VH-VL binders against Rho GTPase-activating protein 7 (ROPGAP7). Designs and how they scored, part 35

Target 1, 201 residues: Rho GTPase-activating protein 7 (ROPGAP7), of Arabidopsis thaliana (Mouse-ear cress) (q8rwq4r167to367)
Amino acid sequence: LALEDIDGSPSFLEKALQFIEKYGTKIEGILRQSADVEEVERRVQEYEQGKTEFTFDEDPHVVGDCIKHVLRELPSSPVSASCCTALLEAYRIESKEARISSLRSAIAETFPEPNRRLLQRILKMMHTISSHSHENRMNPNAVAACMAPLLLRPLLAGECDLEDDFDGGEDNSAQLLAAANAANNAQAIITVLLEDYGSIF
Key: E = the ipSAE of ESMFold2; O = the ipSAE of OpenDDE; V2 = 0.75 times the mean of E and O plus 0.25 times the DockQ between their complexes.

## First folded at step 24 (VH-VL; framework fv_lecanemab)

Design bb2 (from y1 with heavy chain Y106W; at its last look DockQ between E and O 0.91; V2 from the best seeds 0.86)
Fold by OpenDDE, look of step 24:
Structure bb2 (fold): chain C 201 residues (1-201), chain A 123 residues (1-123), chain B 112 residues (1-112)
Amino acid sequence: as target 1 above (201 residues)
Amino acid sequence: EVQLVESGGGLVQPGGSLRLSCSASGFTFDDYGMHWVRQAPGKGLEWVAYISSSGSNIYYGDTVKGRFTISRDNAKNSLFLQMSSLRAEDTAVYYCARDEWEDELWDYYMDVWGQGTTVTVSS
Amino acid sequence: DVVMTQSPLSLPVTPGAPASISCRSSQSLLHDNGYNYLEWYLQKPGQSPKLLIYLGSNRASGVPDRFSGSGSGTDFTLRISRVEAEDVGIYYCMQALRWPYTFGPGTKLEIK
């Protein structure tokens, strides 16, 4: 859905992903550093106005933020609540081999095909970036921290059945802790997906 | 002891050129990005330039872009700022600062500063 | 560029009293990762700047616990619970989310 236009051509998101894979790998702090908000908005508008190709001279941080923008603007999360739950359950498995197998199964069995494709495609870019961490200082954890909130929105929103549901008591402190835990889990899940990308996909 | 020492400051005429140096000691220089920050007399801090550990990533402030060049020699534990087309408004104390990175927090900050070197641009 | 502002610009404080400095950014400094990329620096008279706070609320090494940073998005605050004579100087906030990095104008803390 998000990777191809109606005519089958690469979408704005796909073109941006390709650009980052080609020109973003050597950029220190790629996906962490942000561009000027106005520049990102301008670039999105330019694309809508017919500037549909990213050239080599474009700011990688702008293009990176375009990716983030598209993900934020999706009507539904790339990963549904049920899929997030499945990933979380798989992640909690202690054995590495069993965890990898369970993650693979979760992705294969619970994800609709378009969502699975989208997640895999984004993770591919993220994996590519993290593989160049010696140059860009973006290891899998760092990349995951930047992108997990955009991918696993239901988990961060508390829409996933976490057995450890802290009884959402009215205590602001408990809610903050729950939110922090959700964010940490999201990052951890994505980190594992990046570290074991080749074994899972 | 971790230390940064700036040098090369002096008096220069408008339109002139000057090269600043920053000598690093007490740490692995090639593991760190480096900054230049300046402070005009009686004014606040202004970020000038950044160079990554390898030198592959460089950024400039808008006021110095096209006139200043940041560079480094990792073999000599040295940071440089080549200034050209100098203006009166470039008069300042110039600081070099180390960009520290913590792996766990994915953040960079300027944790070590030199004592600064003074540049005066005057006719 | 992200414009940084501070208030007040001058802050006379009685020793032992608390102090608070506000910093605002023209654009949000909150990243999707949940961190605010705001730093606080102190420049004491005749000295180089020193890092106090990073990521909005993390105290740098060697910084006393009387210093604390808070806030999110575009509004940030540096607090000193009990001001000491050694705290005299100019405090700067700086955003480190977007190039170019930009400083606030500074707040001069003085002892009454």
Scores: ipSAE 0.912, ipTM 0.944, lowest interface PAE 0.4, mean pLDDT 94
Fold by ESMFold2, look of step 24:
Structure bb2 (fold): chain C 201 residues (1-201), chain A 123 residues (1-123), chain B 112 residues (1-112)
Amino acid sequence: as target 1 above (201 residues)
Amino acid sequence: EVQLVESGGGLVQPGGSLRLSCSASGFTFDDYGMHWVRQAPGKGLEWVAYISSSGSNIYYGDTVKGRFTISRDNAKNSLFLQMSSLRAEDTAVYYCARDEWEDELWDYYMDVWGQGTTVTVSS
Amino acid sequence: DVVMTQSPLSLPVTPGAPASISCRSSQSLLHDNGYNYLEWYLQKPGQSPKLLIYLGSNRASGVPDRFSGSGSGTDFTLRISRVEAEDVGIYYCMQALRWPYTFGPGTKLEIK
């Protein structure tokens, strides 16, 4: 759905993902470096006005930020709250091999088909980038840190917490700790999906 | 000891050219990106250019783009700045700096700086 | 380009007193990964600049703990809890999120 326009042709998101896979692999700090906010907004407007293709000479940092812009603007999170919960439960398994198997099962069994396809597609781009870390300095942890907050939005919003030890309420300090843990978990989950991509998908 | 030493500064006429060098020692030069930063007399710091460890990624400040070329020779542990079409505004001390990418923190910062070399552009 | 501003531009301080320097960016320096890509550099008289703070709040190695960085997004502060004579110099903030990288105008800290 997010990857195709109504006529079945590649969407803006799909075209941007293809651009990054082709031209972003040798760009140092790709996905970590940001582009000028106004330039990204201008590029999105140009697409809406009919410039439907990326050209080879476009700035990969702008295209990377276009991907992030589209993900932020999706009507619903790429991964729903229940799917985030399933991933978090699978990730908490201590044995590496059991964890990988559980992550594979969670994706196969709990994700609606459109959500699974979208996650897999974005992770394919991320895996391609992180496979060139010798050239671009973006290892799986770095790529995951940059993208996981956009993919696992319900986890960062606190919508899929597994446990709550606080009986009466939360204070500002507890909220900051919960947000930091959620961000760490989101990064860690995506890192495993990238490091073991071939085994999971 | 990690060290950077700039050279090649001097007096140049407007419209002229000059090549700055930065010699690196005490670390594996090929593993690091490099910057040029300048400081006009009595003024603040201005970032000039960056080149990645392999030389494949290059960025310039707006005031020098099209006139300056950053390059490196990893076999000689050397960084260069070729300056062309020099203007009075290019008068400055030019520093080279080593870029530290911290892959666990995913940050760029300039952790080692040279002593600077002075470029004066006057008639 | 990201425009960086600093205040004050000149900061005379009494030895032992605290000091604060403000830095503002024209675009947010907070990345989706949760880090602020804001750095502080000190240039002592007659010396090259040296890194003090990275990621908004982390001290570089060898930097005394009387230096601290804080802030997020577009507003950042460098604080020196007790100014010493060796702290004299010009303090620059710099953003490291968007090419081209840009410095603030500098704050000259002097002993009065």
Scores: ipSAE 0.778, ipTM 0.888, lowest interface PAE 1.1, mean pLDDT 90
ESMFold2 (binder alone), look of step 24: mean pLDDT 92; pTM 0.944

Design bb3 (from y1 with heavy chain Y108R; at its last look DockQ between E and O 0.93; V2 from the best seeds 0.87)
Fold by OpenDDE, look of step 24:
Structure bb3 (fold): chain C 201 residues (1-201), chain A 123 residues (1-123), chain B 112 residues (1-112)
Amino acid sequence: as target 1 above (201 residues)
Amino acid sequence: EVQLVESGGGLVQPGGSLRLSCSASGFTFDDYGMHWVRQAPGKGLEWVAYISSSGSNIYYGDTVKGRFTISRDNAKNSLFLQMSSLRAEDTAVYYCARDEWEDELYDRYMDVWGQGTTVTVSS
Amino acid sequence: DVVMTQSPLSLPVTPGAPASISCRSSQSLLHDNGYNYLEWYLQKPGQSPKLLIYLGSNRASGVPDRFSGSGSGTDFTLRISRVEAEDVGIYYCMQALRWPYTFGPGTKLEIK
């Protein structure tokens, strides 16, 4: 599992998440600002070489990008195509209460346990960050915009059966529009999960 | 009218110190991050430093790190740049600029600039 | 640091003609959120810089529609559909994704 090593100790991802929760909440533009690519690569290598603890003096933007790096490098999306579809269907419910209930059910019923745990853990960090938006200027929408593409990869890739699949022929414009809509939906779903985090998890 | 006015520029010897000021008016100063950007004579723009609205987040360019200090006084609507260990290459017009952050677009940019103040470092 | 480059460095243009300026970054400016954090600034003679474009393609307030920004990743372009005399100055691209912020060297647009 992405959160624990074989011996049950916290993984690189978990340690990075903990660091951001502790030291990232007051960082303006956390998860929005990026670190130098070489610096991120160096830090990943250092971890592999035995530097397995994040210290307080580390650059939060580097650690944030390490989280993103791990998520990108996962062999499969944290949220599967079927799970993305379920989330999208739930999100489309007009009643807020019914939507929340449906999202809760979708997560509980469609997600394999490891994936559900991973999503919840990442959302926990994101919720923590967004709860300090008065300091870091990262509201739920902003945080969602940064992380949704990493979490709901199938949705952005067009692998989800969206009824509104514009049979957009080979028209580049239609494809671009579809991609934009997918991205907006992903962000919106994650935003709701953050805003109603306590009611869903 | 939204306005930024820089001051404090002048002639200084190498190794000397100088303090620049930027006075803001026409907007809620404490809602905005602020930048210093400089331009050497006949050269391009160089980003120097940033300070968040509260002052809790600060960043410097590599060329000035350890020598310059950015600070602000929100009660006085003022931004400062304390320069020490000045070098000839620090000779420039220094601009202060407002950092606009649009939450809906998740972007930030420098939308208001002062007229600049000239710093000359020469023996 | 992200190194920014521009081409050309000098751009003589006939009034009414189109103009194009290229900007390149040593690292991608595309964020996972799908936005490119590239800005364009114009510094007219004897004036302070002014914002033209943000997020690669959005015109700032008051910027004429003859200005447009495009590109993604590491390659960006500023286009002026019809150059006017008032467009004379130095154009700078700037990356705003990573600290420290870095400017391109500037492109001097002149009227022939």
Scores: ipSAE 0.923, ipTM 0.949, lowest interface PAE 0.4, mean pLDDT 94
Fold by ESMFold2, look of step 24:
Structure bb3 (fold): chain C 201 residues (1-201), chain A 123 residues (1-123), chain B 112 residues (1-112)
Amino acid sequence: as target 1 above (201 residues)
Amino acid sequence: EVQLVESGGGLVQPGGSLRLSCSASGFTFDDYGMHWVRQAPGKGLEWVAYISSSGSNIYYGDTVKGRFTISRDNAKNSLFLQMSSLRAEDTAVYYCARDEWEDELYDRYMDVWGQGTTVTVSS
Amino acid sequence: DVVMTQSPLSLPVTPGAPASISCRSSQSLLHDNGYNYLEWYLQKPGQSPKLLIYLGSNRASGVPDRFSGSGSGTDFTLRISRVEAEDVGIYYCMQALRWPYTFGPGTKLEIK
């Protein structure tokens, strides 16, 4: 499980999420600013070699990139292709109240429990960051833009199948439009989940 | 009209100290982060330091870290750079620049620059 | 730190001809959000630097459409479709993704 080690103790990912929730709320551009690639790799290796706690003096941008590193390295996407499709269908509902209800239902009914827990846990950190946007400049849209491609990988990869999708286009123009739509949809879905986190989970 | 005006440059001995100021007008200073950027004679631009709008987030370039302190006084619409342990290599024109931050696209860039103040470090 | 390089360092151009300036970074400037955090600045003789391009390809307000930016990841290009006398100056790329922010060494554009 991505959030726990074999013995049930918090994993590297869970500890990094806790660090960002505690120390990242006042950090301008957290999750958007990146850290030196070699420093992130070194910190991951230090954890594997026994440095299993983050200390208060660690660079929050390094820790934020550690979270992204772990998400990129997961063997499967936090949200599967079928789950991405369910979220996309629910998101398209025009009524705000119906949309929220449908998103809640999609998550409750289509997500395997481990995937739902992982998504909820990551969104909790993101919600905490975005609720301090006056201090850190990271409103829900900005946080979603940074994280949605890592959470909804199948949507960005074009692996979500909707009946009314434009699937006949195969030139560069059609592919660019489809990629732009996928990226916009991923960000928009995650933004709604952040703005209505308490109602959805 | 948005303006940034630097002051406090001058001639200083190696090992000495100098405090630069940047006066802001024509915009809500408290809403913006601020940069210092310098340019040695005949050389390129070097980013020096950044301070967030509240003053809570501060970053320095490697060549000045530990010797320079960026600060601001939002009540006076003023940005400062306290320079200590000055070296000949610190001789430069020092610019202050406003950091524009657009939430919708989440980009940031230095959109307004002052005209610069000259610091000369020589014995 | 992210090291930025530029080529060429000196660029004499015949008036009205196109010009291209390359910029390379030691680490990718492409963020997970799909944007490249690369900026271009122009410093005309005797003046403060001025923003030309942000996010790799977006022209700043008031910048003529003869300027364009392209590239992704570690390789970027600034193009001027028809160089004019007012374009003389030093062009700098800068990365805005990782602290500390870093400039390239500059490319001096001159009319020959």
Scores: ipSAE 0.780, ipTM 0.888, lowest interface PAE 1.1, mean pLDDT 90
ESMFold2 (binder alone), look of step 24: mean pLDDT 92; pTM 0.944

Design bb4 (from y1 with heavy chain S56N; at its last fold request DockQ between E and O 0.90; V2 from the best seeds 0.86)
Fold by OpenDDE, fold request of step 25:
Structure bb4 (fold): chain C 201 residues (1-201), chain A 123 residues (1-123), chain B 112 residues (1-112)
Amino acid sequence: as target 1 above (201 residues)
Amino acid sequence: EVQLVESGGGLVQPGGSLRLSCSASGFTFDDYGMHWVRQAPGKGLEWVAYISSSGNNIYYGDTVKGRFTISRDNAKNSLFLQMSSLRAEDTAVYYCARDEWEDELYDYYMDVWGQGTTVTVSS
Amino acid sequence: DVVMTQSPLSLPVTPGAPASISCRSSQSLLHDNGYNYLEWYLQKPGQSPKLLIYLGSNRASGVPDRFSGSGSGTDFTLRISRVEAEDVGIYYCMQALRWPYTFGPGTKLEIK
């Protein structure tokens, strides 16, 4: 739903993704570096006002932040809690081949089609960026760190049944640790999806 | 030993031009982005410019944009700052700094600085 | 541009006493990745600046444990648990999230 408008034309998100794939691959720190908040807001408004095409002279960091903006503003997480759980379970498999197979199955069996498509599309962009890490210094881990929180929101929010239920004792320290672990897991999952992108998708 | 040494500073008239150099040693220069940072007399630090390791990505501070040009020669382990249309407010000590990276934390920071070279713009 | 501010601008401290410097950014420095792209630099008298803290809370190599960075979003703090004579200088915060990078005005720490 987020990749196409009602008329079937590419959405704002899709156009931004295409722009980054075309012009963002050589930009050092793409997705890590941020643009001015006001510039991002302005660009979103301009799109709403009819400036519906990204031109080559636009700031890639602004366009990158537009992608992030759209993802944050989605009413529901691109990846649901149940899907996050499935991904986490698959990720924990030690054998690489078995893990890849399990991830593939998890994505195919647990994801609604629109969500699967959205995830795959975003990962495609991310994979493209990471493939140019020698130029942009954004390896799969770095890219994953930037985008995982936007994709796997339920995991970071603690909405996934993780066996490692640290009994969320009222201790602020335990909660912080749990949050950090969740973030690390999210990043790790996305990293694997990028590293093995061709085998999974 | 990792070292950065700035040179090229001096006295110049308003509207004039000056080229600063930074010589790097003790590390693989072509792996690192580089910064220029300046400090006016008795004032704070001001970021001036950045150039990526390959030179493909360049950024400038607003006060120097259009007047200054950052460049590098990796074969000579050298960073440059070509300054044109110099103004009195460009008077400062100019530092070059190495942009260190930390892959695990996904960050860059200026970990090594030169001793600076002084530029004075005065009639 | 992101505007950085610091307080206080002048900080006289008794040796052995703690010190605290505040830094504020006009825009959030918190990235989605969970890190704050804020750095602290110290410039001692007659010296070049040196990195103290990166990503808001990580001490650079060789930085004593008495230095700590904290905060998130737009509000940050550098703390010195016990000030020593060698800590005299000007402390600068810098944001490294958005181009152009921008420094705070600096805080001058002096010994009383």
Scores: ipSAE 0.927, ipTM 0.950, lowest interface PAE 0.4, mean pLDDT 94
Fold by ESMFold2, look of step 24:
Structure bb4 (fold): chain C 201 residues (1-201), chain A 123 residues (1-123), chain B 112 residues (1-112)
Amino acid sequence: as target 1 above (201 residues)
Amino acid sequence: EVQLVESGGGLVQPGGSLRLSCSASGFTFDDYGMHWVRQAPGKGLEWVAYISSSGNNIYYGDTVKGRFTISRDNAKNSLFLQMSSLRAEDTAVYYCARDEWEDELYDYYMDVWGQGTTVTVSS
Amino acid sequence: DVVMTQSPLSLPVTPGAPASISCRSSQSLLHDNGYNYLEWYLQKPGQSPKLLIYLGSNRASGVPDRFSGSGSGTDFTLRISRVEAEDVGIYYCMQALRWPYTFGPGTKLEIK
C-alpha cells in the first residue's frame, strides 16, 4: 500500500506524485536537479508530524527528492529480481510490436498486483513530465535515466542480470562494463515503458 | 562564432542601482539558459543567478537574492542583471555564461563565457 | 547550500611533473542516474573561466588529454599528467546538482 495509508487516503508518495504532475511539468531539469539533503529530510519529518498536504509554493525539487526518498526506503524494490529478469527478456526482442506485447505480458503475468499498480503509478508521473520535455528538457530517456535505478534496483545490483558471457572474471574492467550494461538496460527498459505507456498499461 | 559581450558596468555609490546587459550572437539564444557569475578583485568565482531559456525558471545565489533580478529579452538576444541596493561587496567583474544542455548526458554546463564587465561600488 | 572545498589552495609544480587537485563537497554529487554533477573550470591569467571537465570525468571540447577528472560522491580529483607552462592559472571545482550552484575556493597552479 505504498500509494495509500491504512485508512485509504493518499499516502505521502501519492501526494508527492500528484504535486509533480501538477507543478513539475514546467520546471527545467525536474528529477535531474536535486534538493538539499537536510531540507528533504525536514520535509519528510514535517509530514510525519502532521503537515499532510503539499502546497503550491513548495520547491518542486524538494518534492521530487521526497519521491526518490520514499522509493529508496521501500523494503523491496518496486520491481523484484524475477520481474526485472522478465522485463529484460522482453526488452531484448528486436521487433517493436513484439517487444511491447512481451513487456505487457511480463508485467501482467509476473508482477504481483501491488507492484504492478505502484510501477504504473510512478510511470504515469514520469510520462506526464516527459510529455512536456520542450518546457522542462526532460525527455523520456532523461526521465528514465533519473528514475530507473530506483525502480529496477535488483537489475543494477546484479541480482537479476542474466546476460551471458562474462569476460573471464571479476576484474575492474569487467565489473565496470557489467555495471554500465545494467544501468543502460534499466534506462532502456523504462524508456520503452514510458514511450509506449498507453499500449503497455 | 558564438559570442557573449557584457556591458553596463561602471562606478556606482553604495545603495545605488545598475543594469548589466549581455548581448549574444552566433547561436539561437532562446534555446539556452543563461548564468551570471562574478569575481571580486583577488577573489574566487561566485555563481550569481540563472534564467532558463523561456525565462520561467529563475534561481539566485544567497548573497544577491532580493536585490538582483535576472531577466532576458529573446527577441533582442539579450540577458540582463538589474542590481539594486548595491554594497561594496558587490564590486566584481561580472560574467555572463551560456548554459548548454546535453541531451545524451542530461547535464547543464557553462560552455561559453563573456569577457566580463566591471562593477565598482564605492563612495 | 553545498559547500565546496579544494586542496591544496596553492600548487607549485615543476614543468613536466604531474599534478593533482582535490575537491570535496558537503553533500553527495552522485545522482541516482549514476552521474556526478561536478565540473572543473580553469581561469588562466587575465582570461575568463573556461570549462575543463563536466560530469566529474568528461573532458570539454578542445581540452588536452593530459587533463583527467575522477572521483565520486563527495571526493573528486583533477589530474594533470604532465604540467605545461600554459596550464598556469586557478582551477575551480563547481557543483551543478543543487541550486544554488557553488564553486570551490580555487587552486592556484604555478610553475616553479
Scores: ipSAE 0.799, ipTM 0.898, lowest interface PAE 1.0, mean pLDDT 90
ESMFold2 (binder alone), look of step 24: mean pLDDT 92; pTM 0.943
OpenDDE, look of step 24: ipSAE 0.918; ipTM 0.946
ESMFold2, fold request of step 25: ipSAE 0.723, 0.754, 0.769; ipTM 0.868, 0.880, 0.883
ESMFold2 (binder alone), fold request of step 25: mean pLDDT 92, 92, 92; pTM 0.941, 0.943, 0.942
OpenDDE, fold request of step 25: ipSAE 0.927, 0.927; ipTM 0.950, 0.950

Design bb5 (from y1 with heavy chain L105I; at its last look DockQ between E and O 0.89; V2 from the best seeds 0.85)
Fold by ESMFold2, look of step 24:
Structure bb5 (fold): chain C 201 residues (1-201), chain A 123 residues (1-123), chain B 112 residues (1-112)
Amino acid sequence: as target 1 above (201 residues)
Amino acid sequence: EVQLVESGGGLVQPGGSLRLSCSASGFTFDDYGMHWVRQAPGKGLEWVAYISSSGSNIYYGDTVKGRFTISRDNAKNSLFLQMSSLRAEDTAVYYCARDEWEDEIYDYYMDVWGQGTTVTVSS
Amino acid sequence: DVVMTQSPLSLPVTPGAPASISCRSSQSLLHDNGYNYLEWYLQKPGQSPKLLIYLGSNRASGVPDRFSGSGSGTDFTLRISRVEAEDVGIYYCMQALRWPYTFGPGTKLEIK
């Protein structure tokens, strides 16, 4: 599992999520601010070489980018194409109460348990950050914008967009505009999951 | 109406210390992060330091880290830059700037600048 | 640190003509959220710098629409569609994605 090593102990990802939940809540621009690419790569290498714990004095922006690094390197998207389709269909329901109920059902019924655990775990960190937006300036929309492209990769790849009305004109220009629309949908879906977190999870 | 006014510049010897001040008016100082930016004579702009609205988040440029300390007193609407171990390369006009954080665009940018105060480091 | 470069460093322009200034960064300024964290500032003679453009392409308050920004990732352009006498000064790009924030070397725009 992405959250546990073979022996059942917390993985690098789980430790980084815990660090951000503990030390990232008061950091302005957490998850929006990036760290130097080489510094993030160095920190990942240090973990692989035996530095197995994050310490309180580590740069939260580096740790945040370590989370993103791990998510990018997963062999498959945290949310599969069929799961993205289910979320998109549920999100487009017009009634707020029906929409929330459908999102809850889609997650409970469509997601394989490991993927549901992973999504819920990452959303917990994101919810914690966005609950401190008065201190860190990262409201639910901002956090979702920064993380949704890493969680809903098939949606951004165009593998599950059932409601694309854009006709584009050319393949490259159509792909660019479709990617922008997909990014907006991904952000909107994750924002709803954060804003209604208690009702959905 | 919105204004930033720097003061405290002057002539200092290498190795000396100086404290710059920036007075804010016309806005709620406590709601904004603040920057220092400097410009050596005939040169471009160099970002120096940032302090968040509460003072809890602080960052420095590499050339000043360990020698300069940014601070603020929100009760007095004042920003400070304590400079120590001054070098000739620190000779510059020092500007304070207000950090605008835009929730809708998730961005920092410097929307209001002071007129600058001049620091000269020479024997 | 992210290294910022600009070209040209000096740009003489005939009044009324268009002008373009290029900016390049050593690391991508495109964030996962789709925004490019690149800003443009103008410092007119004898004045403090003023923000012109943020997020690569958004005009700051009070900036005329003859100014436009474009580009993505590591390559950005500031364009002035019709240069006026008040546009004279030094134009700086700056990245606002990674601490420490860093400026380009500046481009001096002057009337020919």
Scores: ipSAE 0.754, ipTM 0.874, lowest interface PAE 1.2, mean pLDDT 90
Fold by OpenDDE, look of step 24:
Structure bb5 (fold): chain C 201 residues (1-201), chain A 123 residues (1-123), chain B 112 residues (1-112)
Amino acid sequence: as target 1 above (201 residues)
Amino acid sequence: EVQLVESGGGLVQPGGSLRLSCSASGFTFDDYGMHWVRQAPGKGLEWVAYISSSGSNIYYGDTVKGRFTISRDNAKNSLFLQMSSLRAEDTAVYYCARDEWEDEIYDYYMDVWGQGTTVTVSS
Amino acid sequence: DVVMTQSPLSLPVTPGAPASISCRSSQSLLHDNGYNYLEWYLQKPGQSPKLLIYLGSNRASGVPDRFSGSGSGTDFTLRISRVEAEDVGIYYCMQALRWPYTFGPGTKLEIK
């Protein structure tokens, strides 16, 4: 739903993704560097006003932030809590081959089709960017760090049933640690999905 | 020893041109992005320009866009700033700085600075 | 451009006393990755600037533990637990999230 408009044409998100894949791969710090907030807002408005094509002369950081903006504004997380849990369980498997197989199964079995398509499409862009890390200095870990919080919101929000849920008492320190662990897990999961993208999708 | 040495500063008239150089030693120059930062007499620091390790990505401060050109010669371990249409407000000490990258923390910062070269624009 | 501000602009301190410098940004410096792209630099008299803190709270190599950075979003603080004579100089915050990079106006720390 997020990749196509009602008439079947590419959505704002899809067009932005295509732009980044075409013009963002050589941009140092793409997805890490941010654009001016006002410029991003302006560009979103311009799109709503009929400027529906991204031209080659546009700032890649603005377009990148448009992608992030769309993802933040989605009414629901691209990856649900149940899906996040499944991914986390799969990720914890020690054997690489078994882990990849489990991740593949988790994505295939637990994701609704629209969500699976959206995740795969975004990961495709991310994989494309990370494949040019020698030019843009955005390796899979770096790309994952930028995008994981936008994709795996429930995990960061503590909505996933993790057996290791620190019964974090009201201690602020425990909560901070839990949040950090969740963020690290999210990044790690996405990193693996990028590194083994071809084997999983 | 990691070192940056700026040169090329001097007195120039308004509207004139000047080329600054920064010589790098003690590290793999072509692995690092580079910055120019300037400081007017008795004033604060102002970021001027950035160039990526390969030279493919360049950014300028608004005050110097269209007048200054940052470039590098990796074979000579050298950074350059070509200044044109110089104005009195361009009078400053110009520093070159290395942009350090740590892969694990996804951050860049200016960890090595030169001693600076002085540019004076006056009639 | 992101506008950076600092307070105070002048900071006289007694040796051994703590010091605190505030830095504010006109736009949030917090990235989705959870890091704040704020740096602190010190320029001692007659010297080039030196990096103190990066990513808001990470101390650069060789920087004494009496220096600490904190804050998130638009509000940041540099703290010196016990000021020494060698800490005299001008402190600058800088945002490194958006092009162009922008510095604060600087805070001059002096010994009383």
Scores: ipSAE 0.917, ipTM 0.946, lowest interface PAE 0.4, mean pLDDT 94
ESMFold2 (binder alone), look of step 24: mean pLDDT 92; pTM 0.945

